# VHH binders against a7h7h6: the designs that were tried, part 15

Target 1, 199 residues: a7h7h6
Amino acid sequence: MPSPAPSGLAPGFLVAAPALGDPNFAGSLVLMAEHHGEGALGFVVNRPGPVTVAEVLASVDEDLRRAAEANGRAGAPVLVGGPVQPERLWILFRPGGIGADAEGAVPVGNGLSLGGSRELLEALVRAPRGDPFLLLLGYAGWAPMQVEREVAAGAWVPLELEGSDLVFDVPLEQRWETAVRRLGLEPGGFLVGGGGASA
Below, E stands for the ipSAE of ESMFold2; O stands for the ipSAE of OpenDDE; V2 stands for 0.75 times the mean of E and O plus 0.25 times the DockQ between their complexes.

## First folded at step 5 (VHH; framework vhh_7ocj_1)

Design m01 (at its last look DockQ between E and O 0.46; V2 from the best seeds 0.00; counts 0 for: pae E 11.2 > 2)
Fold by OpenDDE, look of step 5:
Structure m01 (fold): chain B 199 residues (1-199), chain A 123 residues (1-123)
Amino acid sequence: as target 1 above (199 residues)
Amino acid sequence: QVQLVESGGGLVQAGGSLRLSCAASGFTFSSYYMGWYRQAPGKQRELVAAINSGGSTRYGDFVKGRFTISRGNAKNTVYLQMNSLSVEDTAVYYCAAKYTIESGDWTYKLDYWGQGTQVTVSS
């Protein structure tokens, strides 16, 4: 698990600009979890994958799958978190719940934590309140000074992490547009200015 | 959604050949097992052939060198070449894909099945 390293970009968001030109990140909203002299680590938080939460849980225990179904979480997609290690599963959740004490969980910042243990997954699924969580496959990585160069080039626009609402309370398909608006920009104008990079 | 698309089934005379194809759609993983199973009426589902992402293969005991499983050029695509078919090979043939996801201290095994394709061998 990555260790939190606060910097100018982490914790925070990166909003993909049309000028980015990478299909892996077109129209993406990235949660920056780590940024330091050795590089950066983040997760795309608005791209659905082909695997469902139910499928992951069913592979462990049918009772666990049923619990998720009862809480309305079974049908949710596992997200594509990035092109690096696409077979590695991550759990993004809010601290303070039953999973907060799970082994290996690390705080990202402003109401977000990151984990990966089976214990954490089970605790979150079985939580009486139905604590929100995201499952993500893979992550985004940057070499030293790479993300700074890309931001300077206008490929990414940094957005401050003010809370976890953008991740858990905004529908998946609206997260990028919502982020763009929070930057004081219009999604339609932002896309047109960048030469029409369609998702 | 992960889907397995099967093709190549049909009617063939005894001694004839068929080639089945299976392709996984959606996001594909680099490490996997893919295989073919069959189920005849009143019988249990049984392994026909399987191949992993590294190219290692295994076959059911009844195959006896008649069938060959291979990987396609496309990612997560497999073929089953069936030669010297007999009436006993009549069954619904199912494509299967198995993937492994890793998280912290645990590994998750995901199994997917195709809808099946009918293979009928006439005497």
Scores: ipSAE 0.744, ipTM 0.851, lowest interface PAE 0.5, mean pLDDT 90
Fold by ESMFold2, look of step 5:
Structure m01 (fold): chain B 199 residues (1-199), chain A 123 residues (1-123)
Amino acid sequence: as target 1 above (199 residues)
Amino acid sequence: QVQLVESGGGLVQAGGSLRLSCAASGFTFSSYYMGWYRQAPGKQRELVAAINSGGSTRYGDFVKGRFTISRGNAKNTVYLQMNSLSVEDTAVYYCAAKYTIESGDWTYKLDYWGQGTQVTVSS
C-alpha cells in the first residue's frame, strides 16, 4: 500500500466509533500529534487517571505543588494518554508565554504544543500568567498504514482540529460526545462503515 | 487521594496460613504496582511481594514460594496469601502503592503506605 500523505490525520482528532471494543480506546477521543509514512502518534485526551497534577508536582518539588495549588491548577487528574509507555509523562499545553520556549517542546498544531521535560513543567508552573496545560501518561502509537486501515475499517472517525477547546475547555466526560456531535452524528446511534462516513 | 486499608492480620500458629487484603481507593490506573512490606521491631522494612497492573510479580528472597501476591482489579484490591508461617514472619505488614513515572528527563515514585496490620505467629 502507498505511503499516506504527510499530516493526513495530524493535527486532528480521532473519535472512537461506538463499536470499537479495544479497552485501551473504547469511548476515547485521541489528539493526533504526528502522522506520516512511518506511522502515527496520538494521545487520548478524555481518560482521567488516578494520579493528580498536585501529586506529580509534589514528587518534583513541593514549591511547585504549592504554586500550582495557589492558582487552582493542581487538582486535575493526570490523563491516561495511551497504552504505550504508560509511565512516560507528557505535557500538553497552549503556549502564550515563556513555556513555549522551553527545551524539547514541539508544536502539535492550532495553538497546541507538546513537551516532556522537567524544565518545561517548571516553566509552565512558574510563569506569571499560568498558561494552560495538561499532564498525560503514555501515548498511542500506530505502525505504518495501521491508522489508515483502522479508519477505513470504521474504528475511528477523523475530526478536524478547530482549536484547543476540546483539550482545555470541554469537561472530560463530555469530550467524546461533543466531538461526535461536531461530526454531525448522534452519540447513541451511529454506524461507521468502510465507506461513506460523514467525518 | 489514594488510600490503602489493610486487613486480615492476626494471631496464627506456626505452620498456619493467613490472607491479607489491601483495599485501594480510586486505584484504576494501569501503571501502578502494589506491594506488601513487613517490619519487625528493630529491623528494616523489607519487601515481601509486589505485583504490577499486568500481573507480573516479585518476591523477597525469604518468601521461598510460601506467599502468593494477587490482584483483584475490579475491586482495586491486592491480596497476600501467606502459607507455612513461622515465628520469623511475625511483623507489621504494610500495603504500599508504588508508581514510577518516566518523562524523558526524569523518573519518580509515588510511595503511599497503609497503616499496617499485625501478623503474629506463635509456636
Scores: ipSAE 0.000, ipTM 0.157, lowest interface PAE 11.2, mean pLDDT 78
ESMFold2 (binder alone), look of step 5: mean pLDDT 81; pTM 0.817

Design m02 (at its last look DockQ between E and O 0.58; V2 from the best seeds 0.00; counts 0 for: pae E 4.0 > 2)
Fold by ESMFold2, look of step 5:
Structure m02 (fold): chain B 199 residues (1-199), chain A 123 residues (1-123)
Amino acid sequence: as target 1 above (199 residues)
Amino acid sequence: QVQLVESGGGLVQAGGSLRLSCAASGFTFRSYYMGWYRQAPGKQRELVAAINSGGSTRYGDFVKGRFTISRGNAKNTVYLQMNSLSVEDTAVYYCAAKYTIESGDWTYKLDYWGQGTQVTVSS
């Protein structure tokens, strides 16, 4: 029997289509970390949450918070990665040698890695080069075949993970629109048909 | 900026009632464990009542059914209805918001506190 949808959406992004009205995902850009026969897992990367990086660091060690402030890394919000396990913290980062010591960290693709240990967080904050990282609370999860059906129905548009700039460099409020433009679409006309074909 | 602002304190005669309110801003109120704590001069701060994000409540043993905590998530407000007050209830009452963040190997605990509201019960 033919496969109903590809199982290769990770690594990659899902760009929420304008018609997707679920308040957890309207206007979202999702980084896909896992996609297999038992489901999929991803992180919304454009939703700021109520908790700051400084607050998380202070709960560990006030000196750690001060180190992050000195490096300009303390004022960023922790992102809302999705509605599942909203208390669960994840660290998304680009290893620049530091991540080689973090046994719990797993690659996502194109130089991105995902971890969760206190040791990793402290190493990233104190690193002399200041390699980028994000903190996220919660994740987005899909049951078997669910994300495939949602893509086929036009709720999400896949975008290849070609680099890490959408995650680290593009401002949060511009990430969805930037992703739409990289698909070759205008945000206001997202659902228009492509040139060179007619139904 | 996270803010918790208590109101509703004051002077009340023994046997009387007060309703405390705590207006919250600057965070996702629905997600937080909310509580009322009290502290008399020279004593440790103690739990009066707490309510989690799902609505389950806990009370300090001294409450003995006299107080009721509730939350209005649409109004970002936590309430404490205090009935049958006695002189021993005299204290500064503080609103607190607590959030626990977990990773695979660590727990991060965030606590926010109001400035307090004085409750004084006269004999």
Scores: ipSAE 0.168, ipTM 0.568, lowest interface PAE 4.0, mean pLDDT 83
Fold by OpenDDE, look of step 5:
Structure m02 (fold): chain B 199 residues (1-199), chain A 123 residues (1-123)
Amino acid sequence: as target 1 above (199 residues)
Amino acid sequence: QVQLVESGGGLVQAGGSLRLSCAASGFTFRSYYMGWYRQAPGKQRELVAAINSGGSTRYGDFVKGRFTISRGNAKNTVYLQMNSLSVEDTAVYYCAAKYTIESGDWTYKLDYWGQGTQVTVSS
């Protein structure tokens, strides 16, 4: 299905502010994939889960696991993408690689695509260059106008999606702080402001 | 990492009872299977008892009503109550957890095993 037209928030990032107060999203960086009149869909891209990429691949084929190991990808954690459907696996990757032509993949924008097929996963793992990808379990969902209200309340601060570097080139534990700095804020000061702090 | 922590094993006299506990750490999945397997020296690993997230149970043929598997109040926790133990029940008991992850066209089955706990039944 064709992706809905981009809105002001998607594609883009949401940076969790101290005022958010939801433990599911505290300190989170969310990639917004969809935003329209029916609601919004996004993925937390900086929260490691308890399952490894190796474990997922091993469940398919040991040879596939070995390939990922050879490319240094096997030890990476599967991320927790959100509280909705936590058993649903998503694949975030850069378009233009071998996986870009995989059936069912949809562009998110600015160097990011989303998929979920086994074919895509295998293609990415077996790619000669070891194309970067993230595995995510679950997603974040918003009802109509919910995310706008939360942004207005200062729970989320929107950040423009300029590229995929925050997702693939910044270490997992530094992604939120890096995003905060890109907003022109100091992470320590942003957190100290407490529940009343506004970006 | 997903880890299974086992407890409750040890030495017991024939006719005695033990209660094994297993807790999975980390993120909790909505749907799962958890169970106990055992392996005696020189024998193959065999199913003792299993329970799914819905509460359905299955038992090995040798159990014959002596053992009961149940879920704990905590997420991803199971207990094995073993009564009327005999020398033949001596083995290493392993906790297992099975999870299912789904994509648009594929199902990934993840299996995890505990390190095992020794159960010894003396005559």
Scores: ipSAE 0.756, ipTM 0.853, lowest interface PAE 0.6, mean pLDDT 90
ESMFold2 (binder alone), look of step 5: mean pLDDT 80; pTM 0.814

## First folded at step 6 (VHH)

Design n01 (framework vhh_vobarilizumab_d1; at its last look DockQ between E and O 0.60; V2 from the best seeds 0.00; counts 0 for: pae E 2.2 > 2)
Fold by ESMFold2, look of step 6:
Structure n01 (fold): chain B 199 residues (1-199), chain A 123 residues (1-123)
Amino acid sequence: as target 1 above (199 residues)
Amino acid sequence: EVQLVESGGGLVQPGGSLRLSCAASGFTFSSYAMAWYRQAPGKGRELVAGINSGGSTSYADSVKGRFTISRDNAKNTLYLQMNSLRPEDTAVYYCAARYTIEVGKWTYTLDVWGQGTLVTVSS
């Protein structure tokens, strides 16, 4: 049953089906960063949290808050990436020259990278007209075979990662609907399976 | 939008009592530590009392035995019962929610503040 070659849903998105009722994931678009035999890890990219980028930066260093305000990046919300380790800050970014080799940063695919260090945060915030980034608290995790079963059961619909526009350009409240339409499905309702959609 | 709105302040005689309330909205109240701070004229803010998400409480030495912090998670409301008030308790009282943020190996605390409510204790 286990495949001898790596396979998986990362890099990519999981689009929550309308029937998915889990409050942590209802209506979510999840960026899948890792998917291996030991499980999977992803980030909800369309759920704003209770704090702003400015508020997080002020707690780290007030000079960082001022730099973010000067660069127009202070007012964005920090996203709720998932229910696991909800205090853990993650940085999703496009490393066009900044943070490319930051310790602990890993490529996700299609020009996206993931990091979490203070040094990376400082570098991205201080860069004038620098690389786009998002801040997220927490992540979503799946045990071995769990995400595969959830996809097979119709809780999620995989969507290929074709660039980074869904995480940097599309407004938060439109990301799920945009993803559904890219799958050829209707946002008002659909069922996975049988080759059809349901309103 | 996260909002913390204090109420219940006012003028009271020494030895009197007041009950402060803090209505919270825009976040999952039950998941966060909450606190009351106060700031007397010309002084910095000082912690008065705290209550974590599990209900454990702590108090500044200056208010132990006189003040009681409590929370009602169903109503998203934090309370401070203040008894045996003294002129030194005169201050603006602030409700706060405490967030813990981990950035790499570093841990930071982020406080979100209310607007404050004035308590004046005067003979």
Scores: ipSAE 0.341, ipTM 0.730, lowest interface PAE 2.2, mean pLDDT 84
Fold by OpenDDE, look of step 6:
Structure n01 (fold): chain B 199 residues (1-199), chain A 123 residues (1-123)
Amino acid sequence: as target 1 above (199 residues)
Amino acid sequence: EVQLVESGGGLVQPGGSLRLSCAASGFTFSSYAMAWYRQAPGKGRELVAGINSGGSTSYADSVKGRFTISRDNAKNTLYLQMNSLRPEDTAVYYCAARYTIEVGKWTYTLDVWGQGTLVTVSS
């Protein structure tokens, strides 16, 4: 589990620049959960995978699927969080009825928590209030100084994490564009270099 | 939109050959294990062949030596070369993306399916 300790780019977002050449991250919005001298860890939060929450839950427990259906949450896609450990399910959630550190979860910051246990999954799915959560498979990882180099190269534009609205309140397909606009840039295309960005 | 679209099915005589294709879209094809299944009338769906993301393959005993599963990641396409076809190979063939999910200490699997393509082997 990633450390909630803020350092550098975490907690925060990375917005993929158009110049980013990696297919895994093109057009992606990444939530940075960890950043330190040993590297960085984040989650792509705007890339839908091929399976729905319902399908994943059904594979775990049919009762959970039914609960999600009853709550209107069954149809949401499970996201591709990144290329690292693509089998590993992560749960990003907004604490509410479920505590920020419930069932082994760790706070990321700004109203976001991260977990991965079955217990947490069950708790969130069965929660009466329907606390917002995202299911993600895999994560994004950077070696030491790698993300800094990529940012310096203009592949990523850092965006401050001001709240969880970008993750939970903005439609999936609009998250990247919304992030770009929050940077004061145009979604149609922008360049980052020399310490600045231009549209 | 995630899609798996099978093609290449049809009528073939015993001993004949067919090549099935499965066009995948809407997800990172190269990262997932893929498989072919088939379902004969009145029977359950059965695994025919599988290929993992690394290219390792497996086959049902009934098709070993006759069928070959392969993938072209650049084209996001899964293939099933079927040779020496037999009447008992008659079935609807389904393409599937196989997902393994780890939730804590638990491991689960699920498949995403195409619509299927009919293969009929008859004289």
Scores: ipSAE 0.540, ipTM 0.843, lowest interface PAE 0.5, mean pLDDT 91
ESMFold2 (binder alone), look of step 6: mean pLDDT 80; pTM 0.800

Design n02 (framework vhh_vobarilizumab_d1; at its last look DockQ between E and O 0.50; V2 from the best seeds 0.00; counts 0 for: pae E 2.4 > 2)
Fold by OpenDDE, look of step 6:
Structure n02 (fold): chain B 199 residues (1-199), chain A 123 residues (1-123)
Amino acid sequence: as target 1 above (199 residues)
Amino acid sequence: EVQLVESGGGLVQPGGSLRLSCAASGFTFSSYAMAWYRQAPGKGRELVAGINSGGSTSYADSVKGRFTISRDNAKNTLYLQMNSLRPEDTAVYYCAARYTIEVGSWTYKLDVWGQGTLVTVSS
């Protein structure tokens, strides 16, 4: 499990620039969970996978599927978190009824926690108040200094994490655009130079 | 919305060929293993061919050497080239995204299916 390591980029977002050529990250919004000398770890939070939460839960436990349906959570897609370990399920959630460190979860910051245990999944799905969560498969990883180089090259634009609203309160298909706007840029296209970004 | 839409099915004579297509949308197609399944009337669904995200392929013994599975990631399309078709190949053919998840120490398999396309091999 990743541990929070506050730095220049984490916790925070990376907004994919239009010029980003990697298909895995084109148009992506990445939540940076960890950034330090050993590298960085993040999750794409706006890329849907081919299965829904309900479908995944049904494969785990039909009772969980029913619970998710009852809570209105069944229809949400499971997201592709990144190309690294694409089969590994991650759970990004907003602590509430479920604690920030519940069932092995770790706080990311700004009202976000991250886990991956079945116990956590079950707890979140069965939570009476329906604490918001995202299911993600895989994560994004950077080698030491790699993400810095990519940012310097204009592939990513850092965005401060001000809260969890961008992750949980903005529709999936609008998250990137919303992030771009928060940067003061236009979603229709922007250029990132060595010293900044321009619309 | 995630969709898999098969096409290319139809009636063909024994020894003939068909090419099935599966148009995928609503997810990152290139990241997932895909497969073709078929279900003959009164029979269970069976795996015909699979292709992983890296392009590695596998085939059922019954179709090996006759069928070819391929993918075009740029077009988000899965293909099944079927040659030397036989009456026993008659079935509804389904496109599927093969999905595996690991939750802790647990592993689960999921499939997302298309609606299917009918292939009839008859003289």
Scores: ipSAE 0.471, ipTM 0.799, lowest interface PAE 0.6, mean pLDDT 90
Fold by ESMFold2, look of step 6:
Structure n02 (fold): chain B 199 residues (1-199), chain A 123 residues (1-123)
Amino acid sequence: as target 1 above (199 residues)
Amino acid sequence: EVQLVESGGGLVQPGGSLRLSCAASGFTFSSYAMAWYRQAPGKGRELVAGINSGGSTSYADSVKGRFTISRDNAKNTLYLQMNSLRPEDTAVYYCAARYTIEVGSWTYKLDVWGQGTLVTVSS
């Protein structure tokens, strides 16, 4: 029998605090897909990578590139989802038409799903409706209790997943700032000046 | 974020030399195979020279002995030293990095390109 671990951060976002200096995560907005007693898994959703959707699709099948160009999605960058398995392609999508219940896809929340198969990629690109999707390379992982400690230390601020607009509608360069404002914070006022006293 | 920016092109007389540079940013430069390509007027793009992450080099027959590819991983920079230039070396030269992408159980390769730098060899 599966014994689910406590969850508090997935589904949801982590918003990198301004002081977070890790080059993999500075200024990042992370979509949390899993959080349990064995750790956590998420995807950076605001960091563009070196390749476009068109370039990936052309490598798979030139007709897929052409289909993506017809719906205006060929020029979008593939995102850097995180430092783990940076060659591994993930597909973040909003299932509703073809692509629902795709093999190996997992729900994230609020109508978002993740998958990684060629068959899913082809189905989303060839679908007449043109369901929204993003492509990401790699993912972020946390060891047991690691993300909880990082949140408690102020490196990340959790934000509830209240829709999919941050990943599909808000431009990449505005996502972090938009998330900060949804927390009720100003980007420049993000620091808590008081530390705990030890006296 | 990720950029490849070529420089060092220009007008050179036959027999002259140029050194091309490609500044790379936004990725772990030392982990990637890099290459120079060129596209001459009226022709397709062709591979000129390659260098893998371990530093092993390869060259097109037309440039062997005249061109030298090198990399400086500390500066994230790829170079092409071009000696004994000929009019047929006239082309736009492109810096490229090779990517490997896995989709499910399938593996694909693709190149990331710079904007190119023009080399003109004319008397």
Scores: ipSAE 0.293, ipTM 0.704, lowest interface PAE 2.4, mean pLDDT 84
ESMFold2 (binder alone), look of step 6: mean pLDDT 81; pTM 0.794

Design n03 (framework vhh_vobarilizumab_d1; at its last look DockQ between E and O 0.50; V2 from the best seeds 0.50)
Fold by OpenDDE, look of step 6:
Structure n03 (fold): chain B 199 residues (1-199), chain A 123 residues (1-123)
Amino acid sequence: as target 1 above (199 residues)
Amino acid sequence: EVQLVESGGGLVQPGGSLRLSCAASGFTFSSYAMAWYRQAPGKGRELVAGINSGGSTSYADSVKGRFTISRDNAKNTLYLQMNSLRPEDTAVYYCAARYTIEVGDYTYTLDVWGQGTLVTVSS
């Protein structure tokens, strides 16, 4: 689990620049959960995967699938969080009825928590209020100083994490564009270099 | 959107051959285990052949030596070469991508399916 302590680019977002050529991250919005001298860890939060929440829950417990269906949450896609350990399920959620550190979860910051236990999954799915959560498979990882180099190269533009609205209140397909606009840039295309950005 | 589209099915005489294809899109094909299943009328769906992401294969006993599963990752395509076909091979054949999900200490699997292609072996 990533450290809840803020460090450098975490907690925060990385917005993929148009020049980013990696297919895993093209057009991606990454939530940075950890950043320190040993590297960085984040989650792509705007890429739908091939399976739905219902399908994943059905594989875990049919009762959970039914619960999600009853709550209208079954049809949501499970997101591709990154290329590292693509089989590992992560749960990003907004604490509410479920506490920020419930069932082994760790606070990311600004109203976001991260977990991965079955207990947490069950708790969130069965929660009466329907606390918002995202299911993600895999994560994004950076070696020491790698993300800094990529940012310096203009591949990523850092965006401060001011709240969880970008993750939970903005439609999946609009999250990247919304992030770009929050940077004061145009979604149609921008260039980052020399310490500045231009549309 | 994830899609698995089977093709190559049809009518064939006993002893004949068919090659099924499954075109995959919408996911990283090379990272997932794939499989062929079949369902005969009035019977349950059964595993025919599987191939993992590393290329290791497995077969049902009923098709060993006759069927060959293979994959072309560059084309995102799964194949099933069926030789020495028998009437009992008559079924709808389904392509499936198997997903493994780890939730904490637990491991689960789920399959994504194609629409199927009909193979009829009859004299």
Scores: ipSAE 0.551, ipTM 0.853, lowest interface PAE 0.5, mean pLDDT 91
Fold by ESMFold2, look of step 6:
Structure n03 (fold): chain B 199 residues (1-199), chain A 123 residues (1-123)
Amino acid sequence: as target 1 above (199 residues)
Amino acid sequence: EVQLVESGGGLVQPGGSLRLSCAASGFTFSSYAMAWYRQAPGKGRELVAGINSGGSTSYADSVKGRFTISRDNAKNTLYLQMNSLRPEDTAVYYCAARYTIEVGDYTYTLDVWGQGTLVTVSS
């Protein structure tokens, strides 16, 4: 039986320290999708954008917008996932009727899957049972060893991925505070830490 | 949070001037085309002026020579200088950004709007 491999930061969350000053990441909760020797990739999951799901769907196909409205799935904001490729749409979803490995989708862990295709978007919107999903524009990226240095400097605190509720069930404006409390910290006490980070 | 917040509207006499500002946040402002639109009471929204990411400008015929659009990428701010104002310029003025959205191999566009600022030109 092999010994456990060293733990990486993905899958998992990074919780921005309150003193983090970068406007792209201040107050953010980041879902880490990849972490390997060539760097890391993640998504901010608590920063709403000015564009709604309905508006994105209308640009793709008006019938798709109508289907989403009929199923009660159109009112949420599209999230700002990060500063890299801010035009690229990503779909984060909790599979039920749609398989976790649907075309173009990959499991992230603990009931989360990530994809980006138009076919996946249509399937999620039109599905009778309505698997939960979020839309995000852009992502956060780190060069080799960069995220490790930022964690060591106190800019981010890692939080284990214990399920999908922080992404789908906790309201956007409460996600950072909820993550801090799951670390066993009070948000006021956490404010004494310092250190900036950018990727 | 991504936002467009307009300011600088108000009441002005015919022939007067106003400068509108639009503070942008939460996206890479310098990479996007920006525009001003207006909507008079009971009318649809109409394009007033546009400026692309490279700084090239365009104007509706009704405002050419009187209005100037500009951007300050260091401050993430869009401007509209309005001179020689007329009563027909009375409207709510909206700042807009054009998002490009890529879904797989497909590209789509949509506009993002501010909440607007009222300009009233009257005596």
Scores: ipSAE 0.461, ipTM 0.777, lowest interface PAE 1.3, mean pLDDT 85
ESMFold2 (binder alone), look of step 6: mean pLDDT 81; pTM 0.798

